# Ledger of designs, part 8: VH-VL binders against q54qk4

Target 1, 195 residues: q54qk4
Amino acid sequence: MNLSEDVLKGIETLSDEKLINDSVFKHIIDTCFLVILKKKTESDLFDNKAVSSVDTIALKQTFSAFIVFILESMKINYDQSSISDLLEEHKLSSSRIDFISNYFKEYRVAIRKHLSVTNFHFPHIIDVNWRLDLFMKSNAVEKLNTPVYLINLTTEQEENVKGKVQFAATLDQLQDLVFKLRDAQKQIERSSIKS
Short names: E, the ipSAE of ESMFold2; O, the ipSAE of OpenDDE; V2, 0.75 times the mean of E and O plus 0.25 times the DockQ between their complexes.

## First folded at step 1 (VH-VL)

Design s05 (framework fv_solitomab_arm2; at its last look DockQ between E and O 0.03; V2 from the best seeds 0.00; counts 0 for: pae E 9.5 > 2, placed apart)
Fold by ESMFold2, look of step 2:
Structure s05 (fold): chain C 195 residues (1-195), chain A 117 residues (1-117), chain B 106 residues (1-106)
Amino acid sequence: as target 1 above (195 residues)
Amino acid sequence: DVQLVQSGAEVKKPGASVKVSCKASGYTFTSYWMHWVRQAPGQGLEWIGYINPSGGSTNYADSVKGRFTITTDKSTSTAYMELSSLRSEDTATYYCARDLYEGFDYWGQGTTVTVSS
Amino acid sequence: DIVLTQSPATLSLSPGERATLSCRASQSVSYMNWYQQKPGKAPKRWIYGASNRATGVPARFSGSGSGTDYSLTINSLEAEDAATYYCQQYGSSPYTFGGGTKVEIK
């Protein structure tokens, strides 16, 4: 699986049972899966008193990292044992691995159907806003010891349907994203000429 | 076991309203959409609309807009469908059905609503 | 709204015969489901995503099709298969149903 170092660090944060207790952990996992299915929104992540024990930046970083993990796992059809092995490599307890594995088992088919439907109507980005959080009070942010950017994308699906995508990223993650977007743009340009 | 248990049959006069309940059990109520479908006697299925219980958002078929209201009560895991200004054409069996992108996998037993003058 | 036209309206066959139920959409659809309904009972999900059998559906049932043309086939009809079968487009709201094909056993 090709996950960036920052994504893997975000996943590894889920192993810190002192920072992320079981109640917070279960809420993060549940919200990640249901946001992909459009059953919940990112605001549902914060609408839970238990998550107030975790710094907002750390919470967003972990949430975003796990979303990427789910989507990449679906893209390459990662089997349950491969998911378990990766999570174990990043220090998650067997009980947390079991919890995540059960969510993959329960939601894998629904997520694949949802993703296949949305392939025909990808939203495009019409505006980008960001801010740098200079205080970085999160334990996870302190662990990284780097600034964190909070990114807001305004999107548009066909015929004036607008959406909003929000995520947190380090500078390294932004650089990696820009590199990957440039490569994807080149691939799309070649494909559109051929098609 | 997943169950959707609907309220009992109703007999109403034209112009009245009816509210049908659908109590869910055996699963996390807010994780699934709830749809309503009706079927007139001897006729096919007509999709009415859905509600997302987690946020309360709804969507309705254009053919039935204006008279149907779909709501939920998360504390009791119950969905409701209210139909106002009843007409004889509204005589039907009304079903609730659960959904998570693979079709309607569990259905309530149906609630017959008879509108007669 | 996408209109689904099912044919035939009624299909009366003997046990062991092959039944083919047609569902034609007014526009291309990306997802088609089928439901079985027996008199006095709620519908049951039968086929989803055009070709996947729901849990407990016998192997003699198969679904196929894409775009605007879909079908449900019962390879060797059994008495218990007597029911009305509805197709449903599930690619976009509103999630309309076909008019149904009633399968009767002679």
Scores: ipSAE 0.006, ipTM 0.559, lowest interface PAE 9.5, mean pLDDT 83
Fold by OpenDDE, look of step 2:
Structure s05 (fold): chain C 195 residues (1-195), chain A 117 residues (1-117), chain B 106 residues (1-106)
Amino acid sequence: as target 1 above (195 residues)
Amino acid sequence: DVQLVQSGAEVKKPGASVKVSCKASGYTFTSYWMHWVRQAPGQGLEWIGYINPSGGSTNYADSVKGRFTITTDKSTSTAYMELSSLRSEDTATYYCARDLYEGFDYWGQGTTVTVSS
Amino acid sequence: DIVLTQSPATLSLSPGERATLSCRASQSVSYMNWYQQKPGKAPKRWIYGASNRATGVPARFSGSGSGTDYSLTINSLEAEDAATYYCQQYGSSPYTFGGGTKVEIK
């Protein structure tokens, strides 16, 4: 199985018992599987006080990495022994490997079923277009049209498979979005420097 | 409802062995680690070890390592602890406890093991 | 190993009084639990994740703390609160317990 270096690093992070204690470990694993099955959301990752001791960026990276690992493993129908071997190679303890293996055993069929129906690979944004438009707020007859930004994102999921995401945002909403994106960028940059 | 039911009290001589059982019900047995905790008479709680029923992996406290063995029978949803080379210091009530990442959320009623000459 | 030191060993108070139980760890711990144990009975999960009350635990109980210092507080003691309370860390193996604090109601 061909996993990216980042994914493998994320898996290795799960072997660090100092950084990720057993409580956090179990929570991450549980949440990953349940998120894939659409029973939980990513926000649920933080719905455990145990994770408060872990750097947020590290936690998110580890979470994301393990999600990819699960999905890729199930995509190719990786057997339990192969999964265990890979995890062992990345220095996970036998206890943690067994824990993960149990989840695979339990949710393998369900995950594969979901994979057959839906693509869990997030598309990449490859282009952004925007235009200014006028939006009439219907609530007040005398209210001036509020300008809104129409944003078109071009996405690519697979080679030559393009999608589009369209949304509208007010200036304030757009500013908020930009702020959040900049924040994310800064966090990613910080993470990259530490790695 | 989740229940952990343990075997009855045991009296043994030093050097002997005893096997205590913990039968689990009301949940998927293999999905949760099972811990063992002991309490000497009039003393506090001491963690002894755990087992992952799905793969059989175990971990033990240094105080019992090499002498105590934790096992499971998945078919009966039962965890076992075999205490070998018993010492007087092993006299205690032994509890099985289910592991959730929030802590030990369910406990057995305890099994008293008395080691006396 | 992480050593948890609970203080006081015994706490004798009257109904209605406030009780504060301390649990100090030899090193920073990531996750702290509290258990209540009455004589002749198995321990019961009481507080998990330092500050979360287990199901059925009265609101008068609260947990707090971080790092090496944790506490369990009973705002207004009731007779039924008489028990021994143990803290336990779930950060790393071995998952050690404190020595316990016995709460007695006068």
Scores: ipSAE 0.012, ipTM 0.570, lowest interface PAE 9.1, mean pLDDT 88
Fold by ESMFold2-Fast, scan of step 1:
Structure s05 (fold): chain C 195 residues (1-195), chain A 117 residues (1-117), chain B 106 residues (1-106)
Amino acid sequence: as target 1 above (195 residues)
Amino acid sequence: DVQLVQSGAEVKKPGASVKVSCKASGYTFTSYWMHWVRQAPGQGLEWIGYINPSGGSTNYADSVKGRFTITTDKSTSTAYMELSSLRSEDTATYYCARDLYEGFDYWGQGTTVTVSS
Amino acid sequence: DIVLTQSPATLSLSPGERATLSCRASQSVSYMNWYQQKPGKAPKRWIYGASNRATGVPARFSGSGSGTDYSLTINSLEAEDAATYYCQQYGSSPYTFGGGTKVEIK
């Protein structure tokens, strides 16, 4: 798993029993899983009296890091032993690892189902070199008065097989696409460094 | 309806072992830690250990460490405590208690263990 | 180990009086709970996280405190409040209990 330095720092903070006691730890983990399932909001954690003694910045960092950890684990289909090994490497106690493992076991199916409904995925992105060409102010849908950007995506697979995809997107759709592609590129770059 | 039901009273001689059960119902057994707390006659509460049923990780108080084991049977939603090399000072009522976030919210009815010759 | 000292050991009051029970920790505690225990019965979680009443606990009960000093207050004592009350530090193992304060009604 290729996690950013910030995410790893957040996971390491979850191992610090002086900063994150057992009650706070349990609330962070529970809220992360339920926020992903849209059964809770961030305010259910940050407004909770149990976490009032914890530094707000540290709390936000651990919360954000663990959300990313859950989503990345789901994305690459990390099994239970792999999750446990990673958490042990980052110094979580066996009791805290067991607690997290139980939540993955309980919620894995529900999260997978939830994630399958919300967003389109790009298969084999790691096997493809891509370039994004943008055409601004190309065609505004007259009736809806919505600006549309024409996007050309050029891909080059292993063995120099090229593909080209063209589509139109609103600004919001383009921002979402750029975010996803940037994340994919960061994952590839980290993989190259770790080899 | 959450319930923790413990096994019946035990009378043991010094040096023997005792095993007490705590059967859970009304909730997902592996989602909550299970603690054991004892209380000597006329005395206060003493925490002696816990188990996380999902992975089996345990933690024991120094007062019982080396003689105390907590186990679970997930198929029957039952937690067990076993205390060996019994001494007269182990005479107490032993409670199991459920724990997740905010303390011990449900308790068993208690099991009296008497150690006498 | 964090040691919790409860005072007084016994508190004898008349109905309608205000009772204040003290729990002092040997070092800073990040999470404090209170349990009510009646003779021959298992304890019941009464206050959690210093100040939150458990479900079914009457409004006359309140908890307060932080760091090393915590208190449980009964605003207007009733006969059914006769019990021993235990504080518990819950931040990390070992989950230590105080010695208890016995509340008696005259």
Scores: ipSAE 0.172, ipTM 0.622, lowest interface PAE 5.2, mean pLDDT 81
ESMFold2 (binder alone), look of step 2: mean pLDDT 93; pTM 0.948

Design s06 (framework fv_solitomab_arm2)
Fold by ESMFold2-Fast, scan of step 1:
Structure s06 (fold): chain C 195 residues (1-195), chain A 121 residues (1-121), chain B 106 residues (1-106)
Amino acid sequence: as target 1 above (195 residues)
Amino acid sequence: DVQLVQSGAEVKKPGASVKVSCKASGYTFTSYYMHWVRQAPGQGLEWIGYINPSGGYTNYADSVKGRFTITTDKSTSTAYMELSSLRSEDTATYYCARVDWFGELYGMDVWGQGTTVTVSS
Amino acid sequence: DIVLTQSPATLSLSPGERATLSCRASQSVSYMNWYQQKPGKAPKRWIYDASNRATGVPARFSGSGSGTDYSLTINSLEAEDAATYYCQQYSDWPLTFGGGTKVEIK
């Protein structure tokens, strides 16, 4: 993965036990994963006594860098050994690597479901309906008023039983979903052609 | 650090085609959309299209649709725009700009330096 | 297409004065961004999602608004703020920009 210099510096800051002690480290990691899952906001990073002794700029830089690291790891489907290797390369201790690895193990499925709206078997898709909604939970989403789309897919299964799937997506995720569905549909049409 | 570096100025005759490159560095090329924006001399900004480098998916503004193609070369982290059947009104500075797939940073956060395309007889 | 109308076209003020730039959309928009452009240079993202300052943008800049009416305010103008400011919507395709407001320092 190609991570910017700023992201790499933020990750290396997580290895500095003089600047980021274990309590602060654990709080940063926890907050990053829960922000991605829309269960916390960036403000929750500062709502902990453990971080009161840490420079605000360093805390924000480390938080932002690690969010990018999680998202990039998920986007390119980095496996556990690749994640561990990269963190070792950037000087994290084995105990801190283990802590992060356990968070990836615990939350990988939830994050993948959140980031990959197309991670399901493609039945016959009859129609797609969507509506704009502010999908908000207490302490969810980085910004309280960030709009998301609630998408309703109507499908027909092998038994000709209609079903529906609902999920939330940002504009960028919706765009990616539309393109992936078009490609999948073309693939299915090619595969089912019998001359 | 994150940079977008564009190819040099072009002078073309009406009816010709022009191809402009935008080389990305300092980030994962396939994790960001690449947009193209042009600006005629003394005028405002006009969005003309984008590409998703991971899948090659494109969308173009109606003002250029049918004459405009955006492509990428992942091995060199480079995006290209090609505009054919050039007209005098295509005279502009063309910018590439990056947009994140996720996160709170909406809009075009990193821009190329611009490529001036002049269409003259 | 969503049309963005910026006013005034040109704003000429002295250092220390307050500048307010307007951007009105022809229909409701969900995301409004602002870009600063100096002569001969590429635009720089200045404000994103109506009110968030981009990294490095001075605290004297603020964005506000929702729906169809948005504004960019500079509460104490500095000489370095002389530039053209463009609003841009990310609500619907195609993406559109306003015509720009040129801020001049007397």
Scores: ipSAE 0.000, ipTM 0.430, lowest interface PAE 18.3, mean pLDDT 77

Design s07 (framework fv_solitomab_arm2)
Fold by ESMFold2-Fast, scan of step 1:
Structure s07 (fold): chain C 195 residues (1-195), chain A 120 residues (1-120), chain B 106 residues (1-106)
Amino acid sequence: as target 1 above (195 residues)
Amino acid sequence: DVQLVQSGAEVKKPGASVKVSCKASGYTFTGYYMHWVRQAPGQGLEWIGYINPNSGGTNYADSVKGRFTITTDKSTSTAYMELSSLRSEDTATYYCARKWSGYRGYFDYWGQGTTVTVSS
Amino acid sequence: DIVLTQSPATLSLSPGERATLSCRASQSVDYMNWYQQKPGKAPKRWIYDASNRATGVPARFSGSGSGTDYSLTINSLEAEDAATYYCQQYDSSPLTFGGGTKVEIK
């Protein structure tokens, strides 16, 4: 799997126990999986006492990077050992790898169901909707947080049914995701030709 | 035409070191993980570790940590394993094996094997 | 570690008979791989991702199973099928192999 430098840096930040303690780590991982399943939103990342002392930029970067990692792993059906190998290469401890691995095992089927419309009908992804969220202090005139884009993917199904996937990303992560989705579409098209 | 070609058989004395090579051809060397598996005479297969030739990252079985080292030479598309402080128990055929590029783990190509015999 | 137990250790059958080789994992795995090894030779890829035959593997071979129970079946045994077959998991480190099932032709 080829991940961008920004995604890899976000994953490596998850290995830094001084910056991201175990409580914060578990909250980030849990939130990432539940956001993909539409049981939480990106705002839930900040609605936890454990994250109050953590650098906001680092928190957002690790969150966005790990969302991309989950989506990429699911799209190419990366197995458990391959996921663990990649995380170990980027310096995560065995306990943190085990935590992530358990989440993949528990949620793999549910996430694949949510992504199955997009994966099954990759050539028929209909539209992508963007919206920009900017965060400011109530008493400040300048924007203090990096702009984040909320991504909505809509796909066409049989029987006039449409699926939808939503997540948050920075502009750089969004561009990387678009490239990866186009590459995945090309691979599906090549496979249909059959060598 | 993918090939993995290993160095020839070695006979060593106890306490010596041995270095086994696995030369890859027919594919982009840095695109695939390379694993090592050994087999003692008359016994089954035992995985001992891997290397990612792109990053140099390694992972070893706990049973062999401290005695095995896996390295690569990108310029010659060659992977190496090294065993130190050899004992008679290290007598085995050592195989390199490539993990296929697919999403699942599977050894799609194997080297022919290198027999290492440790005898006094 | 995930322990893989293969049974039987040795299977002696006549040409044309059906052979079923079992591989049981000590905990659930997402898939199982199989390798064929003939005496004095390196193992050869045989079945991957539980049920897919590698290129060149005869149609008489099939893999099946899920969770902790996997099997390799040879529908109509031929003399060239005499070999030791190893199952392998790639679900978690350390990677492990079964002890092997030796298929002999009478």
Scores: ipSAE 0.000, ipTM 0.448, lowest interface PAE 17.6, mean pLDDT 77

Design s08 (framework fv_solitomab_arm2)
Fold by ESMFold2-Fast, scan of step 1:
Structure s08 (fold): chain C 195 residues (1-195), chain A 121 residues (1-121), chain B 106 residues (1-106)
Amino acid sequence: as target 1 above (195 residues)
Amino acid sequence: DVQLVQSGAEVKKPGASVKVSCKASGYTFTSYYMHWVRQAPGQGLEWIGYINPSGGSTNYADSVKGRFTITTDKSTSTAYMELSSLRSEDTATYYCARDEYSYGLYYFDYWGQGTTVTVSS
Amino acid sequence: DIVLTQSPATLSLSPGERATLSCRASQSVSYMNWYQQKPGKAPKRWIYDASNRATGVPARFSGSGSGTDYSLTINSLEAEDAATYYCQQRSDWPLTFGGGTKVEIK
């Protein structure tokens, strides 16, 4: 599986039991699966008292990364042992891997049915919207003098159904993401020309 | 297994420059900020700067700004510090340290073993 | 700069005694960390964000405090606890450390 560096960073943040305790971890995983199934919204996570101790930027990055991870796993039909191996490589504990594995087991069929009914195809990333957001906190992330951008990505399915992904990124991360998205788009276009 | 391995001790004359390396292993090098902290003999700890290896952004303490540069070589997972125009007050053990949370600065979870830099005439 | 004042400079106690190390900040901080350093060794992460023990830190260690007043407590001292302990704030730039408290076991 080809996951971007930003997605891998989000997964590695999810492995940090000191930053994300088990209660927060479970809420993040549960919300990600249920958001894909249209049973919850991201606000069900961010407005939850259980996650109030976690940095909002870290929560958004981890949430977005794990959504991408689920969708990529489903797209390439990654089997359960392969998913577990990848999560172990990125430092998740056996208990957290088991929790995620149980969610894949429980929801894999429902997600496939959902994606099948919606005529899901690999989404095209058609729009990158960003705005400069200087997070002025008493806790000093913003004192790095590094501006943080809130990024909205719009993805399009073949039926013009648009999905949105929002996350925070530094300028360096945004530039890397734009470059990777441009390359991915070029590869897709080359494949279309040949077939 | 996460390790930070630093280069060996240096003895320099006043006015010279010193370059110290910190080779990282056991994790994705570009996912975590790398900091430098120094400690003069018998004294406390002083933060002197960081680099984000992903984009190359740096921040330096005012005490060393203008003489201090942090760089990385992603291909070898190595961070470097260079301090120029050395003074006797720069005599210290220099440590590299990984910031556990790469989207913010929270705490130093792994430290190099330290490199002693002695500036004497 | 945020100045961190640690007291006392040195604690000399016997095994089994309780040690309390103080760290006071010149202004309110939200991220206060503690590091243990033994002679000739690199500092080691010990307590982060006031009260969370790092992996492998014995339960006899506890951190507490908020705002400008923080403390590290060792409930029952053991010989291996002899070290210098540094507090460190990460709430504002530049990052700053306290002067350290040296714990000596008699």
Scores: ipSAE 0.000, ipTM 0.417, lowest interface PAE 19.4, mean pLDDT 76

Design s09 (framework fv_solitomab_arm2)
Fold by ESMFold2-Fast, scan of step 1:
Structure s09 (fold): chain C 195 residues (1-195), chain A 121 residues (1-121), chain B 106 residues (1-106)
Amino acid sequence: as target 1 above (195 residues)
Amino acid sequence: DVQLVQSGAEVKKPGASVKVSCKASGYTFTSYGMHWVRQAPGQGLEWIGYINPSGGSTNYADSVKGRFTITTDKSTSTAYMELSSLRSEDTATYYCATEIAVAGTEYFDYWGQGTTVTVSS
Amino acid sequence: DIVLTQSPATLSLSPGERATLSCRASQSVSYMNWYQQKPGKAPKRWIYDASNRATGVPARFSGSGSGTDYSLTINSLEAEDAATYYCQQYYSWPLTFGGGTKVEIK
């Protein structure tokens, strides 16, 4: 799993018990999983008095980074040992790793089902590499409900030619993009057969 | 106190290259992207590129693609733009800009003071 | 690329009048910003995400719109509002600006 430095920094911030106490940590993790399932919004975390002592920048960075981490873990179908190894490498305590692992165990099936129903499957696209550069944009408190992600796609072609595409997207738009990339792959396969 | 400070004005001959710096302070440099925007004398704003300082990924406008490179130096919190094969139409004020979260729930937009690049024979 | 068309190119009004600036996108966008720029100075983001005023922007400024049609309104224009205003879409790469509307005070 190749995660951007911003995502890794957000995950490492989750290991800092001086900045993120256990109560705040649990609220962040819980909200991330439930936001992906569309059962909570960002405001369920950011309006919670339990997190008021945490730096807003750090809170947004950790929240956004962990959303990306969940989605990438689902994409690659990381098992619990792989998830635990990565989190340990980034300095999370065993108790925090266990908490996260229990959430993956509890919600993995529901998230897969949700993403599947919305047609969100990561495509088997040959020679496509993408990095999700997480960009958290928020306005006044009442506008904090929809995360916007900055997506960087790097495409590698057989001619050793590299292309890059960047855009800002909501989670629903990301799901739409994944579907469109699958369509593009099918078209490429059809063209290859024709030629 | 977030601040972007750019290098001084440049005068170049056609065909030369120019490198402009943008030194960031007051925030975590690698946590936010950096944009470059130019403005020719008396003309409008033109977005020309972007870099993510954490991973180094870039995106360039077609008008400068092939001649334009954006880089960063994390140790000095500085972004650079380099434009080669300069033409008269590259004469412009070049700005760096970033959007960051400062105090509370709002993302704030910060711009450097601008660097004037003049391409003359 | 998304093309943003601003109208009018120039708007010349007296203090106290209402100014309405238009920005039309060549395709539907979700995130539209407005920038204010005074001569010799860097632009300042004035409105973000269509309708939100940036910190320090007077209440007489308002943004509205969705899809392809956006507007910036200045109720009761003041002398300090003389500037060029640019719309900018933050929806897809490359980012693009409109051509600008110059607001002049008589």
Scores: ipSAE 0.000, ipTM 0.437, lowest interface PAE 17.9, mean pLDDT 75

Design s10 (framework fv_solitomab_arm2)
Fold by ESMFold2-Fast, scan of step 1:
Structure s10 (fold): chain C 195 residues (1-195), chain A 121 residues (1-121), chain B 106 residues (1-106)
Amino acid sequence: as target 1 above (195 residues)
Amino acid sequence: DVQLVQSGAEVKKPGASVKVSCKASGYTFTSYYMHWVRQAPGQGLEWIGYINPSGGSTNYADSVKGRFTITTDKSTSTAYMELSSLRSEDTATYYCARDYGDYVWEAFDIWGQGTTVTVSS
Amino acid sequence: DIVLTQSPATLSLSPGERATLSCRASQSVSYMNWYQQKPGKAPKRWIYDASNRATGVPARFSGSGSGTDYSLTINSLEAEDAATYYCQQYNSWPYTFGGGTKVEIK
């Protein structure tokens, strides 16, 4: 798994029991899974009094890192043993690994249905480099909590010419894109028989 | 082109106040925290405070607390620092720097050119 | 506050030599940045999150480390690399900087 250093450090922050107690840990994990499923928003975490003692930057970095971890794990279809091994390597306790593993077990099918993408087959995409960054604009009082994913795609349009496309998308827009691409793929498969 | 441009050098007497500006351009001003960092002659960098231009929240280092105020003017995309009751120890170059806040890779990536503040009798 | 100690204070080397700058934190940190500052100029972010080069930073620069011990390495020193380098922890406010290492070319 190709996770950036900042994502890995956000995951390691999740192992720091001085900074992230068990109550805060459970709120972070729960909110990450339910935000992906559109059953919660970031404000359900950041407005929660249970997390008020946690450094806001650490909380945001940990939240965004774990969202990326879930999405990347789903993208490459990481099994539970691989997930557990990676989390143990990055210093999470057995109980915290078990908690996360139970959430993957509970929600893996629902998230996969929601995202519906294990493999993308696009014309002109010869090398796909995904960078998913979750950006939030917030302050202590006014919490503007719309997450934005920054997506970078590398494509080849002409002979030995590579293009890079960068765009920002909300979770809703990303899920809509995934659904449309999935439907387009099914249509292409049907049309290929008739062509 | 992303840029932070600061006001010119200041010379003040002990007990006076100084106000320094930092004008942002090339990005959405309210999307980034603005930090202030100072550097005494021949010394290292010292963080002294920040403001979130979106909501107006501030935080100040203990070394300047009670004498230091950061404000913004959203209409001109400008941040200001004001330091009162100046002491000789406040002689430094003062820098503004932007910080997205929730990612280290966009933290302190753009800095102003610096404003030299000299406190002398 | 997290205290960062940089060593050496000054490093004088010839072009082509390897330079290694150290930054040690008083407690474990997860996010460490490095800044390059030339005389009379503002600092420039050089390395972020321990090991990532900022845009435009030459490949001869690398950052490494974790916990309390971090390093900035210049594989083959060039004349343009003469500057003071500061580490900064981005774990918690107040964000603290090291005292700096001055790199000089002989």
Scores: ipSAE 0.000, ipTM 0.433, lowest interface PAE 18.2, mean pLDDT 77

